# Ledger of designs, part 6: VHH binders against Type II methyltransferase M.MthZI (mthZIM)

Target 1, 355 residues: Type II methyltransferase M.MthZI (mthZIM), of Methanothermobacter thermautotrophicus (Methanobacterium thermoformicicum) (p29568)
Amino acid sequence: MKTTHRIYFKNSADMNELKDKSINLVVTSPPYPMVEIWDRLFSELNPKIEETLIDEEDGLRSYNLMHEELEKVWHEVDRVTAPGGVVIINIGDATRKIGKKFQLYPNHVRTIDFFFDRGYQVLPFIIWRKQSNKPTKFMGSGMLPPNAYVTHEHEYILIFRKEGPRQFKTEEERKLRRESAYFWEERNQWFSDVWTDLTGVSQRLNHKNLRKRAAAYPFELAYRLINMYSIMGDWVLDPFLGTGTTMIAAACAGRNSIGYELDHNFKDLIESRINETLKLSNEIVMRRINDHIEFIREKNGKYYSENYKFKVTTRQEQDIRLYYPRTYKKIKNNEFEFFYQEVNPKKERQSKLNI

## First folded at step 24 (VHH)

Design cc1 (from bb3 with N108Y)
Fold by OpenDDE, fold request of step 25:
Structure cc1 (fold): chain B 355 residues (1-355), chain A 119 residues (1-119)
Amino acid sequence: as target 1 above (355 residues)
Amino acid sequence: DVQLVESGGGLVQAGGSLRLSCAASGFTFSTHWMYWGRQAPGKGREWVSGISGSGEYTAYADSVKGRFTISRDNAKNTLYLQMNNLKPEDTALYYCARGEVYGRYFDYWGQGTQVTVSS
């Protein structure tokens, strides 16, 4: 098994490299409008944004202009997404004071409206709340009404489906779908409308104390979403690739990927991250297996996986196959092929005991 | 609370060297990619260098490759940037940043340290 990954260092407002309806899943997080760290990026796209922010102190106008830039990308996303495809956008609202006015800029609402108006099925979204040990900071007038503000500590994972549920017509596709199944306990966790276990902190899978530490790796967010809304061999698109998290997650999940990034300097970083991930890729899959084994010990599964020789909860889990990238080859400067190995829980456990 | 505090900036002549430090606290330092970025006057923030949690993997922007070296001491929760052969175009506010959160290039950054390279 192999997957292909391509990176285009250009503005994703033009995805001329991609054919219509060629993408099965979009997983991305754009720059958030009205978040200060992205002001310059947006201003480079449209200088009027800087003028409205700084000279006019018109937050609403700035907000609209920024979204107009994102909407150029969303138009291409719409074009390249296949029927039955899913578009997932992680986006946060911005709280900001412009001039003398403090307000929340509802990025999630604007984004939902864009896809909803174009006929997408808006699916239940996920609220992602990072548990911060930060003391609650009171904003505004303190204990005196009415000028205090609610603390804003969550982001949205918006989910859109194009033209109804995906159909699998061939036996090969159906087989791949069965093999791409997730465990019952994973489904129970992943398909919650509130995620609190992802803190963004990459926890090194320290073998020994596998305790419950929420792997806060941004990788985990992308990895979950990819497994939830695609099958092996699908094409995953990230119009805002950044440091390559979505691509790496796709590779680890046995999916193809295409990413766009404006800054070509991220190339070396992405490659470095790929190399690091490859060294740990088996651990990612093993973690899933081990978590399942632990779960099943407690719950006594009704069905049996012949492939992995453990019990599972449902019939749909019986054909699960988990692969991890073992090696990769750079085909072109911006194109990579990953080669996979199926996980062997018995063999991998033995290897750890011999360390 | 996550804190990143940069130091080591200053005025240096072209061809000179500086070593920046970033003291990190409030999180598990060794599990995060750490980054250096910079913002020049009138320009947006740009990525400069990154290092993996273990320090095994490093990456550099093309503009600084061969001149800058990123390193870390996990025991001290400190990130370093050795800058050699500095150029006027390297003049910027340099900031330390914690690894990427999905949807963000950086989730936390410090206040920055000013580096000025005089011609």
Scores: ipSAE 0.156, ipTM 0.654, lowest interface PAE 2.6, mean pLDDT 88
Fold by OpenDDE, look of step 24:
Structure cc1 (fold): chain B 355 residues (1-355), chain A 119 residues (1-119)
Amino acid sequence: as target 1 above (355 residues)
Amino acid sequence: DVQLVESGGGLVQAGGSLRLSCAASGFTFSTHWMYWGRQAPGKGREWVSGISGSGEYTAYADSVKGRFTISRDNAKNTLYLQMNNLKPEDTALYYCARGEVYGRYFDYWGQGTQVTVSS
């Protein structure tokens, strides 16, 4: 098994490299409109944005102009997403004072409206609560009404489906889907409408059967979403690749990926992370296996996995196969192939205990 | 509370060197990619360098390759940036940042330390 990963260092408002309806899953997080750290980026895209930002009465105009830039990318996202494909956008609302006016700018609403108006099925989204010590937690008149503000400590994971549920018509596709199943206990956790366990701390592999090691790549958010809404062999797209987290998560999950990044300076960073990922990739799947083993010890599973020789809760879990990238090859300047090994729980556990 | 405190900035002549430090607290330092960024006058923020949690992997912006070296001491919860052969174009407010759990962006950064390179 292998997967292919491509990086384009350019504005994703133009994805001419991608064919129509060629992507199965989009997982991304854009720069958030009206968040100050992104002002320069948006202003470079449209200088009018900078002009409106310095005008205390034009916060709304700034907001709209920034979203217009994002919507150029969303149009391409729409074009390249396959029928039955899923678009997932992590986005936070912005709280900001422009001039003398403080308000929340509802980025999630504007984003939902874009896809909803274009016929996407808006699926239940996830509220991701981050524990943040940002000074903007409490603002206003203190203990005197009515001018105090509610704390803002969450982001949204918006989920859109294109043209109804994906269909699997061939036996090979159905088999691959079965193999891409997740454990019952994972399903219960991942498909919660509120995520509170991703607190800005890197992934930790804390299990009695695993080496106590901090994961170098905190990519749990992307990894979950990819496993939730794609199958092995799918194409995952990130129009705002950044440090490459979505690509790395896709690789770890046995999915192909394409990423766009405006800043070419991220090239070395992404490549360095790819190298490090190979060292940790098997720990991710081992964590999943060992967590399941621990879970199932307390639960009398009704079904049995022949692949991994343990009980599972549901019939749909019986065919689960977990792979991890063992090696990679740089094929082109911005193209990588990963080669996979299926996890062997007994062998891998023994290996980790000996380290 | 997560805190990042930069130090080591100052005025230096072109061709000179500086070593920046970032003291981290309030989180497990060794589990995060850490980054240096900078903001020059009239320009936006740009990332400069990154280092993996273990320190094994490093990355640099093209503009600083061969001149800057990022390192870390996990026992001291400290991030470093050795800057050699400094140029006037390197004049900026330098800040350290923690990699976000999503890994794409930075979730915390310090107040920064000013680096000024004179001709």
Scores: ipSAE 0.022, ipTM 0.512, lowest interface PAE 3.5, mean pLDDT 86
Fold by OpenDDE, fold request of step 25:
Structure cc1 (fold): chain B 355 residues (1-355), chain A 119 residues (1-119)
Amino acid sequence: as target 1 above (355 residues)
Amino acid sequence: DVQLVESGGGLVQAGGSLRLSCAASGFTFSTHWMYWGRQAPGKGREWVSGISGSGEYTAYADSVKGRFTISRDNAKNTLYLQMNNLKPEDTALYYCARGEVYGRYFDYWGQGTQVTVSS
């Protein structure tokens, strides 16, 4: 098994490299409008944004202009997403004082409206509560009503589906789908509408940490979403690739990926992260296996996985296949192939005992 | 609370060297990619260098490759940037940033330390 990964260093407002309806899943986190750290980025795209922010102190106008820039990307996302494809956008609202006015700028609402108006099925989204990046400056007049503000500490994971549920017509597709199943206990956890177990703190994957049930680092966010809304062999797109997290997650999940990044300087960083993740990829999969083994010890599984020689809860779990990238090859300057190994729980346990 | 405090900036002549430090607290330092970024006057913030949690992997922007070296001491919760052969175009406010595993590049950053390179 192999997967292909491509990186384009350009503005994702133009995805001319991608054919219409060629992407199965989009997982991304754009720069958040009205978050100060991104003001310059948006202003470079449209100088009017800086003018409205600084000179006019017109937050609403700035907000709209920023979203206009994002919507250029979303148009391409729409074009390249296949029927039955899913678009997932992690986005946070911004709380900001512009001039004398403090307010929340509802980025999630604007984003939902864009896809909803274009006929997407807006699916239940996830509230992701992580450690607040902003010192929640309690803004208000102390203990006196009514001018205090609620502390904002969550982001949204917005989920859109294009043209109804995906159909699997070929036996090969159905097989891949079966093999891409998730465990019952994973389903119960992942498909909750509130995620509180992902703290945003990156945790080094090590053997000691494998004992901890809860993956509490943001990599798991992308990894979960990819497993939830795609199958092995699918194409995952990130129009805002950044440091490459979505691509890495896709690779770890046996999916292909395409990423766009405006800043070409991220090339070496992404490659470095790929190399690092490759060394840890087995641990990622083993964590899933170990978590299941632990779970099933306490539960009476009704079915049995012949492949992994453990019980599972449902019949659909019997065909689960978990692969991890073992090696990769750079095919082109911006194209990578990953080669996979299927996890062997027995062998992996033995290796840990020898360390 | 997550804190990042940069130091080591200053005025230096072209061709000179500086070593920046970033003291980190309030989180598990060794588990995060750490980054240096910079912002020149009138320009956007740009990524300069990154280092993995273990320090095994490093990356650099093209503009600083061969001149800058990123390192870290996890025992001291400190990030470093050795800057050699400095150029006027390196003049900027330099930020230390904690890597975000998913999302945008950084989730926390310091107040920055000013580096000014004179011609």
Scores: ipSAE 0.213, ipTM 0.680, lowest interface PAE 2.5, mean pLDDT 88
Fold by ESMFold2, look of step 24:
Structure cc1 (fold): chain B 355 residues (1-355), chain A 119 residues (1-119)
Amino acid sequence: as target 1 above (355 residues)
Amino acid sequence: DVQLVESGGGLVQAGGSLRLSCAASGFTFSTHWMYWGRQAPGKGREWVSGISGSGEYTAYADSVKGRFTISRDNAKNTLYLQMNNLKPEDTALYYCARGEVYGRYFDYWGQGTQVTVSS
């Protein structure tokens, strides 16, 4: 098995390198309108934005202009997404004071409106409660009603599907789908509409040390979503690649990927992280296997995986296969191929790999 | 409760050196990429350097390559930035951050330590 990963350093408002309907899954987190750290980026894209923020102190107009810039990218996302494809956008609302006016700017609403108006099915999406280090909570009048404000503590993982459920017409695709299944206990953790286990906080141990520890965000967020909404060999796109997380997660999950990143300064970092993928993927796959073995030891599994010689909870888990890259090579500047090996649970457990 | 506490900033002459530290707590430090970023007066935030959980992989912004060295001590849950040959344009509030950025976005970052480089 082999996967391909390409990086384009340019504005993703134009993704002409990509053919129509060529992408199976989009996983991305754009710059968040009205969040201060992005003001300069948006103002460079449209100088009127700085005027509305600073000179006019017009938050609503700034918000609308910032979303217009993002919507150029969403138009390209729509063009390249295949029928049955899934678009996942991690986005947070902004709480912000412009001049003397404080309000929430509902980025998730504007984003939902864009895709919903274009015929996408809005799927149950995830409220992601993460712990973030914000410089100030907006309390308003504090203890004095009615001008106090609720603390903003979550983001959205919005999930859209284009043109109905994806069809798996060839035997090759159906086989890859069966092999791309996830474990029952992973499903129970991942397919929840509220995620609180990716907060990065340590948890007290309890009896039966089965509880998850602090997650390695944002890799694990992307890795879950890629496993939930794609099969091995699918093409995953991130039009706001940033440090390369979606691409690394796709490689670890045996998916192909394409990323766009406006800031060429991230090239060295992304390539460094791609280099790390060989070790990272092995550790992640081993963790999934070991977690399953621990889980199923205490459960009366009714089905069996011949591939790995352990019990599984459901019939759909019987054909699971996990792969990790053994090697990779650079094909062109900013293009990489990974070559995979199927996991061997006995060998991997003996190695006791841990970062 | 994730905490990142920077220290080691100060006033230094051009050509000088400083070593920044970032004490981390509330998460498994060794499994996360860690980063340094900075914000100069009147400018946007800038990514400076990153290091993998194991320390095996590093990366640097072009403006600091060859002058800055990122490192970590996983036994002490501490991230470091050795800054050599400092220039006035390095004047900024320096902060450490956990995780991968979305563009220039950091999910968890410290309050920062001021570095001021005089000409």
Scores: ipSAE 0.160, ipTM 0.662, lowest interface PAE 6.2, mean pLDDT 84

Design cc1 (from bb3 with N108Y)
Fold by ESMFold2, fold request of step 25:
Structure cc1 (fold): chain B 355 residues (1-355), chain A 119 residues (1-119)
Amino acid sequence: as target 1 above (355 residues)
Amino acid sequence: DVQLVESGGGLVQAGGSLRLSCAASGFTFSTHWMYWGRQAPGKGREWVSGISGSGEYTAYADSVKGRFTISRDNAKNTLYLQMNNLKPEDTALYYCARGEVYGRYFDYWGQGTQVTVSS
């Protein structure tokens, strides 16, 4: 098995390298409109934005112009997404004072409206609470009503589906789908509409495996989403690639990927992170097996894995197969090919690696 | 709470060297990629360098490659940037940062330390 991963260093408002209806899953986090660290980026895309923010102090007009820039990308996302494809956008609302007026700018509402108006099904989505560096809270009048404000501490992981449930028409696709299933306890953990389990109290007695994961908690979030909404061999797109997290997660999940990143300076970093991931990939993928073996040890499971012979909870888990990228090559500028090995749960040496 | 406190900036002549430090607290330092960024007067934020949690993997922006060296001491929860052969265009406020959201931007960054390189 092999996967292909491509990076385009350009503005994703034009994704002409991609054919219509060629992408199975989009997982991305754009620059957040009205969040101050992104003002320079948006103003370089459209100089009127700086004028409306600074000279006019017009928050609503600034908000609308920033979303118009993102919507150029969302139009391309719509064009390239296949029927039954899923679009996942991690976005936060902005709280901000422009002139004397403080308000929340509801980025998630504008984003939902874009896809809803274009016929996408809005699926149950996830509220995610994460840590961020935020200099001050907007308290307003503090202890004095009515001009005090609620503290804003969450983001959204919005989930959209194009043109109804995806169909699997060949037996090869159906087999890959069955092999791409997740464990019952992963389903219970991952398909929750609130995610707090990477920054809060865990019921695991030893957190070392969680803290020793090869990537920061954003890797785990991308990895979950990719496993939840795609099958092995699918094409995953991130039009705002950044440091390469979605691509790396897709590689560890056995999916192909395409990323767009405006800043060419991230090339060296993405390649360095690919090299780190290759070193750690077996441990990353085997964690799912090891966690399952621990989970099922005390359960009365009725079924067995056909491929690995440990107990599983449901019939749908019987065909699960997991692969990790073993080797990698750069086959041309900004294109990578990964070659895979199936996990081997019987080798105790693989389970003893401590990273 | 996450804290990142930079130090070691100052005024230096072109061709000189400085070593920046960043003291980190409030998170498990050794498991996170850490970064240096900078912001010159009148310019946007620029990524400078990054280093993996173990220290084994590093990366640099083209403009500093060969002149700057990122390192970390996980026992002291400290990130470093050794800057050699400094040029006037290196003048900027330098920040250390932790990147956590899809890697597209840094979630936590310090107040910064000023580096000024005179011609």
Scores: ipSAE 0.382, ipTM 0.786, lowest interface PAE 3.8, mean pLDDT 85
Fold by ESMFold2, fold request of step 25:
Structure cc1 (fold): chain B 355 residues (1-355), chain A 119 residues (1-119)
Amino acid sequence: as target 1 above (355 residues)
Amino acid sequence: DVQLVESGGGLVQAGGSLRLSCAASGFTFSTHWMYWGRQAPGKGREWVSGISGSGEYTAYADSVKGRFTISRDNAKNTLYLQMNNLKPEDTALYYCARGEVYGRYFDYWGQGTQVTVSS
């Protein structure tokens, strides 16, 4: 088994390297309009934005112009997404004072409108508390109404599907789908419309060991989404690749990937992270096996995985296969082929499942 | 609360050296990639360097490679940037950042320390 991973260092408003309808899953987080750290990036993309933002202090016009820049990318995302494909966009709204006027700029609404108006199904989406920044509090009138401004502490993981449910027409596709299944207990954790277990804050203590081990890191967010919304061998796109997290998560999940990143300086960082991931990849993927073994010890599963010699809860879990990238080969400066090995749990762990 | 506090900036002549420090608290420092970024007057934010949690893997922007060295002391929860052969274009506010932001974002940034390189 091998996967292919490509990085294009250019503006993703032009993705002409990609054929129409060639991408199965998009997982990305764009620059957030009206969030101050991104002002310079948007102004460099469209100099009019600096004028409306700074000289005119016109927040609504600035917001609209910033979204027009993102929509160039969303048009390309729409073009390259295959029928039945899923587009996942992590985006936060911005609370911001422009001149004397404070308001929320509803980035998620504008993004939903773009895809909804183009015929995508909006799937149940996720509220995610991102604990990476301390939110700015706006006090308003303090104890006096009506200037009451709640603190903004979450982001959205928006989920869109193109042209209805995906079809799996060949036996090879159906086999890959079965092998790409996730465990019942993973589904119970992952299929919530509020994600707080990736924050590093206190979690509910039921199933303590399992939930603690699942907590915290941005890799886990991308890895979870990729496992939920794609199958092995699928093509995953991130038009705002950044430090490479989506690509690395796709590799650990046995998916192909493509990333666009405007800043060429990230090249060495992404390659360095690829090397770290290869060192840790077996451990990363084996955590799913180890978590299952602990879970199923307490549950009398009705079905059995011959692949890994343990019980599973549902019939659909019987064919699960997990692979980790073992080595890679650099085909060109920015293209990588990863070569895989199936995980091999030790006999001792399997014998503890009371089979 | 996550806290990143930079120090060690100052005024230096071209060709000189500075060492920046970033004291980290409120999280398990040794498990996170850590980064330095900078913002020059009138310019956007620029990534400078990164280091893995263990310190085993590093990366540098092209403009600083060979001149800057990132390091960390996990026992002291401190990130460092040794800056040698400084150039006027290195003048910027330097920020320490905690990494692994989903998509394109680092998930926490410090307030920064000013480095000014005179010609």
Scores: ipSAE 0.357, ipTM 0.770, lowest interface PAE 4.2, mean pLDDT 84

